# Designs tried in a protein design chat: miniprotein binders against q8h113. Part 18

Target 1, 357 residues: q8h113
Amino acid sequence: MVIYHRKVVFTYVRAKRFYHFLNIEMVTDFKSLLPVIDISPLLAKCDDFDMAEDAGVVEVVGKLDRACRDVGFFYVIGHGISDDLINKVKEMTHQFFELPYEEKLKIKITPTAGYRGYQRIGVNFTSGKQDMHEAIDCYREFKQGKHGDIGKVLEGPNQWPGNPQEYKDLMEKYIKLCTDLSRNILRGISLALGGSPYEFEGKMLRDPFWVMRIIGYPGVNQENVIGCGAHTDYGLLTLINQDDDKTALQVKNVDGDWIPAIPIPGSFICNIGDMLTILSNGVYQSTLHKVINNSPKYRVCVAFFYETNFEAEVEPLDIFKEKHPRKETSQVAKRVVYGQHLINKVLTTFANLVENS
Key: E = the ipSAE of ESMFold2; O = the ipSAE of OpenDDE; V2 = 0.75 times the mean of E and O plus 0.25 times the DockQ between their complexes.

## First folded at step 9 (miniprotein)

Design m61L
Fold by ESMFold2-Fast, scan of step 9:
Structure m61L (fold): chain B 357 residues (1-357), chain A 85 residues (1-85)
Amino acid sequence: as target 1 above (357 residues)
Amino acid sequence: SEKVTVEIESDDPFLLEWAVLYIKKLAERYGAEVEVTVKDGKVTVTVKGLSPEVAEKIAELVKRLAEMLGLKVKIEIDGKEYPLS
């Protein structure tokens, strides 16, 4: 293909150069764009004994390694979750948030409900600033006493809306698929770090926890309204299902600039959390990100957080200390008990609810 | 069915190739046919076989992409220019 006046030719050579750049060779500064990774070759082989030797898996693993080292955020396509399900989740979420507050308050978040349920616009604070969003918070359900005194704070069932009627069943199906997808992406990440596919599964993911926030951002007629303040996620991986027609999520690059996460229909945005930073011995960094409300239209975002075992004592894995030793003996991150860290975050975020419940 | 036509101009061949690939991936996601043509120093990407709702979605996504990457684009849905601002 030829641009006559400019003599620019779209050929196999140009396409190959672009694909080569996305795979391994970074010939330009990619700091203004988030990488896109088709993980379908990884998923096709993720349960195979020799998955690490498959050419398609090796290619995906290289892309995951590059994305996690350079940005900590990437788009996932080829994930196998139907567009119908991805869109239905957002559609039903819009329907719920359109309801009068009286209906939404039927599942209101309280300490007695295990900090599970609906929170009104302005209840959430990030770094001391009010976030302009409403949400439904839910967590993996567990039997009473399973996680001792630490887990007692989060005991109880998730609160699901009765309207739309099918919401609970839809979200439970979605959570199972997100859990499987997150596990399979972590197998690729384990390979990217130089381990076997299963380094996390034997030590940290015997009984993985999960958190999900279903978030609604009201439309605004002014610039720079904070929908969610700058933060890192504290888990392993986050899967973000966001509305396709609004750009609001921003990711901080290594130069300190904010990169917009422009929606790709049917994709997930995936980012790494603080626990993965620790487990990788600092090879992969959790990245600051924020949400700016910048449209008069209402925006929804469903964030699924894949976590370690609740009781996991998170410290750098020996295999990754061996593969990625620090040049100088520096203090590594302190050992973190994941469940205690989660409870501390929940109690800090919802401190104001203790007086009213 | 509707079609979305995107004319792209850029002095950065990498951004141009990236934008074309992004539009092709959008087309493939929606089971649409895609054609890329070059005339008068412009690259034109045409996506065909779209519902009106999907055509609007693709046009808006391409508009946002062009805005963020500083690409000069012209977007049409079924021959009618899609406003950029």
Scores: ipSAE 0.000, ipTM 0.219, lowest interface PAE 15.2, mean pLDDT 80

Design m61Q
Fold by ESMFold2-Fast, scan of step 9:
Structure m61Q (fold): chain B 357 residues (1-357), chain A 85 residues (1-85)
Amino acid sequence: as target 1 above (357 residues)
Amino acid sequence: SEKVTVEIESDDPFLLEWAVLYIKKLAERYGAEVEVTVKDGKVTVTVKGLSPEVAEKIAEQVKRLAEMLGLKVKIEIDGKEYPLS
């Protein structure tokens, strides 16, 4: 926001940030800040049969429970993924998005490519409104026919940029680490819900699908440019690796206020999705969040989505219905088939590509 | 009673303001006095009227905050440097 007098602009922006923070803090006792959780004690013990009895694990589990109940978003540190890898992923992503359109279009998203690849600025819509971002969409690769007629739409390999040359190998390594990290965080969340560590590794969760969106938000000189409209994530957990130099992600707290997710270098932002809400019998709620482009600087964000098995019919887990029974007169959570939901979202988002091809 | 002194350096003025505000709100929870001084591009926040136990808690929370936000800080309890590593 440019105003004629620089000192007035700077003082106003500073006062507005202080006022906003104070208002939220006065109402909700520091609910203006997303919780930060060091999960290193959990990771040290996550493969041990006695992990539930470990004092360090118990402390992390308590923090996870409070974060998931209070806001459904938290920062994760102590996750064991190197700062070098986290930063290199963002650096190579910047390099790709800086390329001329003709280079980026070599991996353009099409129906024939299984809806995998590069999408131009303005192709994505959230709640009927155009999002001002470009992206590379990736999905877990699978053999032809593995997921029947439903999965046919997404068959084929991911399209990776040839420039930078190392991008494919880097991103595949990163995805494997994010998959393992997500599984291990879910072991803590399983304990937090009163289950065993392995409740999210049952039959419909043991072969998890994943989605990854590598997102570029162009620099803007206008106010209130929507980078990504308000939404909840559909999966179990999302890991967000965002640029550290600008705040753009906003999270809706339990009081209905939008709070900024200020970047913490080397951290992931982690949030719960709609499927975890169902599986937990409504104990943990997925949280509305949005991205507002507020800077002339280009911003990247790599979002990894950890999901159920593709064919999973998602419903509350029996153990969590027993531990956390809903009111007797409450409606049963809707059952959803994960793969069908994903396909419906993809086909809706890219309907115009079929008409214009 | 004890005092905690936090000297903060950052190239990001908004992050600096956020950190100062965080320390002020933390001090208010313990009924402590807060002084803020700016000199030579450094901000010093002094929290006074603390028990030794509360002083250690504040120092540890500020250390963790600085680590999470990539802030360069120097923390002292009653003039003695609090270790950052």
Scores: ipSAE 0.000, ipTM 0.209, lowest interface PAE 13.8, mean pLDDT 81

Design m61W
Fold by ESMFold2-Fast, scan of step 9:
Structure m61W (fold): chain B 357 residues (1-357), chain A 85 residues (1-85)
Amino acid sequence: as target 1 above (357 residues)
Amino acid sequence: SEKVTVEIESDDPFLLEWAVLYIKKLAERYGAEVEVTVKDGKVTVTVKGLSPEVAEKIAEWVKRLAEMLGLKVKIEIDGKEYPLS
């Protein structure tokens, strides 16, 4: 698979360079392959004051800009997180979901547990329909009272599986690395939007909330079983660590076609969320995506969501309003209080738990 | 009207699927019908409903794509082999 992965990445880069060289509009007709971006030049310089002038950074920034404008989804390689850690996260997650239901219920999601923990198949709803998956939901932990009345809904510690025993420590390490990676990718995105590297590290953004959903999709013997209905993500960036032996994630392109996010071992899939759409003044749009269960094999997907500060009043950043004024003079950008938006989504998704708790 | 037939051979299933999809996108751009068949372990893509000029254009683009991706291909326009070298 390492050889296959390198071959795919090399072929994609070669194809893009070839069509760019030929100045062919036919490249715009090929919207089925998600971009692959090696961010290692960005990471090497992301803490340097003059990183914006580095040729390698400029190249990565150009790729990020095109990916975010054209698709809103891309693969990330060169991210520095080990294959061993990426795989161990999935392996230990498989072990947990293979346990008897009674064992999984020891960390069951409840309102009293701050909507943190295990949810069984059929608890999660997307656009009013039940999703055919189970999951562990977790959120950044915070001190009681830190986020006022709104934050009370999510107060309390994350519930982690006791089996595998090392799961909690593994996942906490993984979350730390995903948080840092997301922040660094956003430095590239900030440059892509024409700002400084640090526009997403301002007052409303420098203490980021995070959400993580650890999702298990049961094997099926029929076609078109919806594992997760079509939706956009709510935050700034999502990092997806998916099993590499099955294709189930689909992304809607601008033509309305669903394109498969074929797994590339050792990569993350990265996509933009609704808050980044607002902050960028509509330059980058969050993209609809879904999961179709179409295999008898069990599939694990770990989705890490990098968010604004919990209490952030999210509106377009002034620098991006200046760099990218709306084509129309009418102000149509809406303002969102992130924490309230998140709580509303949580309560809608788990409405049945409020009624039956 | 003309037809372009492409026989593709690759040990990489992703590149094979990607090449087929690319040919379908080219055909769609020119309003052409596409059929995909498997015979004797090779994938055959047939593009129908083409003018002679568009048929040659598609054949040339497929040739260049195959060279770029390292795919083994045989291209025919209305049963006549299109030269690769």
Scores: ipSAE 0.000, ipTM 0.214, lowest interface PAE 14.3, mean pLDDT 81

Design m61Y
Fold by ESMFold2-Fast, scan of step 9:
Structure m61Y (fold): chain B 357 residues (1-357), chain A 85 residues (1-85)
Amino acid sequence: as target 1 above (357 residues)
Amino acid sequence: SEKVTVEIESDDPFLLEWAVLYIKKLAERYGAEVEVTVKDGKVTVTVKGLSPEVAEKIAEYVKRLAEMLGLKVKIEIDGKEYPLS
């Protein structure tokens, strides 16, 4: 193939592939690329007393700061979670969603089950529009009464399918690793904001809640089918484990353009949520993102959400108010009670389930 | 003026064509000329008419693209290899 200036000259075979490729969304400049961060230097030192002064940590912290300021989305590599585990999670998730509908309904989401379990395609709505996906919703398990009247709605164990047989054990191991990884990334983010490594392990944050959505997007034969409408994530940090073969996740950049989050095998996509925007005093902004179903192939995505303490009254941390005065970040919410907001979102999402019960 | 040469090796023709088109669009943004040559199972993309600053920038964009797609690439600025680490 020969290209001169903006003109392309090539054989029929290359012309055919080039034509098919032109239908794929593309990036054209640096603002259209999500940063890739190797966090292995951070992880190697994240428990050391001198981590803030380590040259490798300082470099990673600088990259995290730029990523969180510029887009609020980045790829994470060097995270220490094996490719085998990352892939097995997706493989077993595909196996579950391929089961007959009657089998999936055995773990059907209900109020009695604490709003944990399988939800059918089209039950979820974003900004009043139906999302074309099915999912398993999971939350951190806790003892009855631990989170008072607010937490009562979400009490009970997660519902795991008996098929694939090893799914529960696999997912519980995965959740633990994602929890630890999220905590360690937040140590880097804490340093990036000018705090100690442990600002996100204080009173409101030392017993973190977590949410996980295991999402299946059906194949479609038309373009621009909304798999998940535009939204920001509510928590501190999200880790996304998505299928590697097709791009579906899109992120809104600073210029207002939607850019594709092209899959990188073995990576997580990581983004900041609304609670981190509040805690950072508006220094880091949660970013709008959406999922478009644009392929006949079934796609899975496992999204892990690292959150505050359930009962936390979330407001800007004093250290970050001091280092980053709010005059330039006045759009930050005054105060949010995390658990109450989560329960309100759950009850709103499943209002029809209650009405039909 | 400087030139950036990118040698790409992949057994996935779809990713290969995507990478070539992406580099072409980068070159167009900076008003540069692009030459693409296929020889011995490798694709070589040459971007010409660059200032040193723009050449460095294009090399970084291609490095990020290679990281994103898991592509095996070799990048040179005026015949000198651009580090990937």
Scores: ipSAE 0.000, ipTM 0.189, lowest interface PAE 13.5, mean pLDDT 80

Design m62I
Fold by ESMFold2-Fast, scan of step 9:
Structure m62I (fold): chain B 357 residues (1-357), chain A 85 residues (1-85)
Amino acid sequence: as target 1 above (357 residues)
Amino acid sequence: SEKVTVEIESDDPFLLEWAVLYIKKLAERYGAEVEVTVKDGKVTVTVKGLSPEVAEKIAEMIKRLAEMLGLKVKIEIDGKEYPLS
């Protein structure tokens, strides 16, 4: 009773009060459609010392917790990134993919280019099935030698199209905004898990790597062509900017049914990855999703992946092991070295590229 | 200037709220004004300040959404019914 440390008692009372608010709020059924979350109250307070006690923040945090515990996919609105920028990214990406292959091959992905650049339709495979898409693969740029021998494979600058001419500057601005948005959403997720706002800004997380895939899906005259096979994402959070008039992304719900992620104009789709599953001690699960090319229309999708530090040894965070303990028989995977995992995935995907001299 | 009026009927309150949010976001994308009213268990969403070309585009997008969700809708452009078949 009275023998417990006052700090521990205070933390317990605060957590209990927080979960009382979550239990009272009527949650939307996520089995048939993905939830929509307006994060503008979170963004308005994300740097304030009292953000955890703000009523607007508490409401957003409750919605994030429910979405992440359920389907692990949700729409984000109120994110502060302009509709003009979101749409220009897609418009310029359409312009690039409409170019002849000879032009696109000027930025062709190679080992010498650090596995950065354009990949042709049908090069990518998911679970042994050919994906019917083309893409530009981009990674966070870093100085030579920064990530040791493991990182050497990905050294070098991103390759950007010269046509459209403004594409590089547009995409670099977009990446910076997506990085900041992802970090701020993770502050809400940290609170949702019962931590401080900054549990995902510790030593192994405060210098986040990022991956971006700019993906074009060709139009088809038949149904059920695999654009991207069923998979989970491996990072912390993914932000998806998809064309407004094409429904192709499908998400596996908690009942095991595939539901369409219908585009909402001006929104991002956000989903959790495998690393967040580990860091949360299994409280939040990464969700299987796929892309089916089902229309004669060409579809663009820009996927931004927010990751750990490159050298991070990813394991459950101590605070979340304390808040959400698991039985020994149901323990989360003990450790993943993020950079090695990423390099293994890249080398496996592009094993057929020959550029050795 | 044209207006698109959408009357939505559903027994699923989540689906109804989701569809209304979608139409609001679509209106915002095109810089249009939006008005929502409830009428005898149906929700009416009116999108105003549209060019004729944009009004047709919005009506078509809402039609496709309704087909995909199995949602019962009636769509009008400037008082004229937009065909759903």
Scores: ipSAE 0.114, ipTM 0.666, lowest interface PAE 6.4, mean pLDDT 84

Design m62L
Fold by ESMFold2-Fast, scan of step 9:
Structure m62L (fold): chain B 357 residues (1-357), chain A 85 residues (1-85)
Amino acid sequence: as target 1 above (357 residues)
Amino acid sequence: SEKVTVEIESDDPFLLEWAVLYIKKLAERYGAEVEVTVKDGKVTVTVKGLSPEVAEKIAEMLKRLAEMLGLKVKIEIDGKEYPLS
């Protein structure tokens, strides 16, 4: 991992030196490119009482602040998750999606299965347009009745492929590591907003829900096929593990340009969601992004969504209202019950499954 | 007005995509139109609406980009090959 990590950093440094060499201004730092952030100094100190005073942490926090203000998307390296695990997740996912359709249907997504499982190509709609992808949808498992009547819709275990046999254990290990990584990145974001490291670990935030979408995009022989329509993510933080040899994810920057999220091997792409926009009092905005299928090659993307507590009533945190007061003429952030918002989105996305069940 | 055309081939898709992004931003800086086409596994980027002086500068910048990123390119200004050596 050390060698791989050095290679990614070297590539980024070469690009930055090149811009400097040509005397071409990036109008704002990172507006033209997604920033690359090595979070290893943050992770080394994230459990320390005085992490906020560490010089390495302060530097990472500054980079996180700029990335979240300028784009809302960035690459994360130095995250401590092995290249072997990151690559095996994608490799096993390719193996599953290559199976005959009848095998994939064994874990078919249904209302009775808690909207967990395999979704065939064309079932998902974003803003009224059909998405050209297939997926396995997973959610944090919980005991019957834990999240009241609202959570009843998502009750039940995740459906995992039996082939490859090691897939379930691999994905459960991966989810645990992504959960821990997301929590630690949010400690840096909390500091970036001027709070303590733990502002996102309060009573309504410290039992986080999670969503994971394991997505396969079929190869196409025509250009500009929409794999996933333009949207923002619902939650706090998203970690994206995408295939290294295909560029399909595009991110809309603050200037309105679509910036390709070119894969950096061994990295995660990280972006902020709608709940973090609310909690930060609008300081960080969730960013529109889309996927275009533009290659004859099959593409895999594993998206892990770190969320609030299911029952959290999400509104701006007092500390960030104090540190970052809104303009006198600006709109007040609306209050959102996370679990209800998620259920409404699930039922809207899979309305056709309810009608046919 | 003049146009600069660059045909790019790379064994590294990451560097290729980043080069295309850079060229798009360079075109925006000079208020130029940009077209991107893909044919036979090669990417062709055409930057249009340039003065002769700006076309020469862009061609030189693309040459330097190719050298820095190790890309194989062919550059033309209004159909005339721009020398890489």
Scores: ipSAE 0.000, ipTM 0.245, lowest interface PAE 13.4, mean pLDDT 81

Design m64K (at its last look DockQ between E and O 0.02; V2 from the best seeds 0.00; counts 0 for: pae O 14.3 > 1.5, placed apart)
Fold by ESMFold2, look of step 10:
Structure m64K (fold): chain B 357 residues (1-357), chain A 85 residues (1-85)
Amino acid sequence: as target 1 above (357 residues)
Amino acid sequence: SEKVTVEIESDDPFLLEWAVLYIKKLAERYGAEVEVTVKDGKVTVTVKGLSPEVAEKIAEMVKKLAEMLGLKVKIEIDGKEYPLS
């Protein structure tokens, strides 16, 4: 018989493995905290033919499934994007927003700029209330004529700040990395829904559009200032890169309570959008969230929105209708063409800008 | 260089794991070394290699986290208790 008299050195890693060995899952009730998911096992296998069978991938997929069924928000770590790049994005964004107003206006949003560029504080409204933020709107660039008459409105290059000088090159690198990361996370989500890894890379999804909002929230002396009113995101997946030392994002949980999305350094906050709700046949539902500012310090948030193809007509995917039939008639009240919706939103936003200028 | 020591007491393994992870990621942000030990039923996270300014910032950020989560912590910078309240 082997007798054990050992001083137990209990570490975070050992604790997780110990609970797993006992087949006891840690509490994942997200009433007050968002889940944290290390996706490195998923990324290590995301191009492999046997991806779905890998034990590490299976664990990540389970965590994605639980998060997306419950709160629709999670932190992503182990994502392979360097801390230096993530922080430089925020640092350069702070530098731009600190410039005199007249310098920021050099890249102001206009129709001739393809509705890309800088928006001053106070031109965005949610539910009739002014959102206390300023922003730069950026969209995927595409060749003239690619998307016909509808896409004409959004043709042209993004208006990147010239100060700091490195801003454009940094952001284009960051966008490529965010695009690749989002695609790989969606492979995990596809597996979580019971599909192949590539269900979100089909005909209307393999050439994804993207939107980036580079957002600055002025410091406030008053509590509970609305930086951005409650909303859901329209697309598939959002990656949020925000300042580490300010908690302002709030997420509505399944009980109807608003919980804080406390920034975890080096992570992305990730959430699902309305198009994923439709594509998943309602299995995963996008989540209301808002920004409430109660800090005297300026806060930066860089939001990357991974979307469908510009021309996509979005409806539930057949595989997910089969695997997750709804009790009620599975109806898409209207097929939504993503690009038409985007352009309508862009024009409405600009009309409000002109009216309030 | 200075160090920050955070003793964490929680009966909730999820909350404990989440808080430890937060401190690890915070330490990585500043290039600091992290040690995690268990002693007398408490988890201690030690962040080393800090400038005095960064040590104060980390301690303050952990204090704010503990306030938001209702988490029982004891924070020290180089063995001196960091005030909570």
Scores: ipSAE 0.495, ipTM 0.832, lowest interface PAE 2.3, mean pLDDT 84
Fold by OpenDDE base, look of step 10:
Structure m64K (fold): chain B 357 residues (1-357), chain A 85 residues (1-85)
Amino acid sequence: as target 1 above (357 residues)
Amino acid sequence: SEKVTVEIESDDPFLLEWAVLYIKKLAERYGAEVEVTVKDGKVTVTVKGLSPEVAEKIAEMVKKLAEMLGLKVKIEIDGKEYPLS
């Protein structure tokens, strides 16, 4: 008798949710364009405990829910970071990548530098193919021994360019603002998943790690140069600041087509990562994306990855398991230690560098 | 005009939601009508008003989706079973 009741309740809950899903008005033609979300109403209430009841927040949350369900990528406007700062980050990044190779090598990535610093063109590999980009890899700095033996691999200061001289201070300011913005977007995402604003902060984001890749894509005279191979982002949330004059980022839509992520001046492109897929109990799937170098001009992109705590054991949050039940046998139920995965990725990338050096 | 009928059998409501959303988005691309029915824990999505070429394309895309998601599907074009590998 008891087993029958669980099956019937589960079937009824499934049927009701499915009916609700059927009544979701399929929003606009997400086939050709990524959704643009003005998050200013969310930010205006981000420190209010009752933010979930605000009509402007509810609207933004509804847009975030749709974007995360439908494409896993969206533009963010109304984010409160000055266009001057956003543009100065790109400008100074261009100035760095324009430096002589010997100058760029002063901050060369090394194991002894905690895998922080400059990667030359052609070092990064995605799916066994060489990526045509150079980068500066940055990670949140932490005290020696903070993250035990796992974290030891990444121990060290970020290697900031000494030219331009203001670059470090600019980027540290930018990281802070991106961190605050990412936190507030995740509050909106937490609401969109039917939780409180603080579901992530309570467990997984008490001491959020971050990664930043400052990426330079050389100009190409060929149409099909892969700047970055097709991948999903591993973490929670990515904020992309890109050059406004070059369309290079491609997002794979539900139809399997590659949609160009056309730059919108003053916007971030935001995407979700694999950890958010897990934490959401697989409600929000990370989206496959790639970069195609298609301009004869140099292109820069600053990707800020807002992550879990370094030692976070990432599993579906209980509230989202309750709100969005799946079978326990779902691959999304895999407990993953974020820091261990990051280390494995860094070490694999470095092994490829050594083999191709 | 041809119709594509997709019967989806899954105990994962999110996989069902994704599959239905995917097929709806495909149908919308081609200006096709979509009918979704739920019976006995199975979801049937019927896409109507297709050209033969578009019907085959939708069927192939749904097949690929089902393979990627590990979904048990039955695909029919005008009542003829579309081969699942």
Scores: ipSAE 0.000, ipTM 0.168, lowest interface PAE 14.3, mean pLDDT 84
Fold by ESMFold2-Fast, scan of step 9:
Structure m64K (fold): chain B 357 residues (1-357), chain A 85 residues (1-85)
Amino acid sequence: as target 1 above (357 residues)
Amino acid sequence: SEKVTVEIESDDPFLLEWAVLYIKKLAERYGAEVEVTVKDGKVTVTVKGLSPEVAEKIAEMVKKLAEMLGLKVKIEIDGKEYPLS
């Protein structure tokens, strides 16, 4: 026991000293570039009982903690999803958006379709302003009545393109892999917050919801066209699969400057959402980000949003209130019902569709 | 087959490591071999096994990265300097 405790303490002290060294360097570095994290050591041990004591896991956890505290955005590599799949998702999405308008309208977003499907350029609004993009919106499918009156708004199957023919099967495979990856990243984040790997599981993630936006940004010959207005994401984690040859995503740093999220081939960009800010007791902040259309080339971005249980009552977790006490706890929302928050966001974004239905 | 050689100079070790990682990931996308050498305070990244078209594409993407990040770089395709301006 004594020997075991001594070894654990020495490993913890080494990790803390290494983290302290990185802390001084990384604060300055994160002002101009987003951090890159290889999560392969975390994934190798993610189901192991002793994962918290693994040296590779400890290193990844330290990097996750720093990135989430200082920026709320980071690149993920070593995630185990093939480059072929990541690229094929974007390639098939380009093919769909290049189709005649009449073909895309076959899966048109409507209230009757549960706000699932294709939305034309200018249908989406961020903070009351029109976004210059088209998209396919989809959500986790669920049985009629599962989420009561609140969930009724989103009932029904996702609308998938029939062309390319393989698109539905490809996207369903991709969603399953993104779901597993998000779950495993959250185990690392739970450790980073000072909890067990499982603090979010059960109560918050017994039946996790997901949202996916498949977004096309038209090419422009003018600078500073807003593709998506400044916002934070409202869920737990977002995984962004963006085209490699177009820099358009911008992230607001701690100094208030916009820094470009330059695409790294084969990576995801990962960012934290508002629900994770609440659950962490404000330790990790969701970060403002925007998309500027600044290229004559058409840009695709596939955003997967990993969410709590639909009916989750989101408030700071007791373990993280104890580990990370705040002087002013009222700065963090008292309580949010995730499903109601999502529905309110959907209805606000698509207010114009109600009038035309 | 062609090779792209990138010499990088920076006083910022994080920026230097980030740029090297970017070039390595770019090489992986095109199925290319990559070698990294540190000599006399300079980092050299060599990407091998490229078609002429892909070599020029990689050189252009690295050039754009360097401009965006304010990095001092020298790019060569098969020993011939790739123009930065």
Scores: ipSAE 0.441, ipTM 0.825, lowest interface PAE 3.2, mean pLDDT 84
ESMFold2 (binder alone), look of step 10: mean pLDDT 81; pTM 0.775

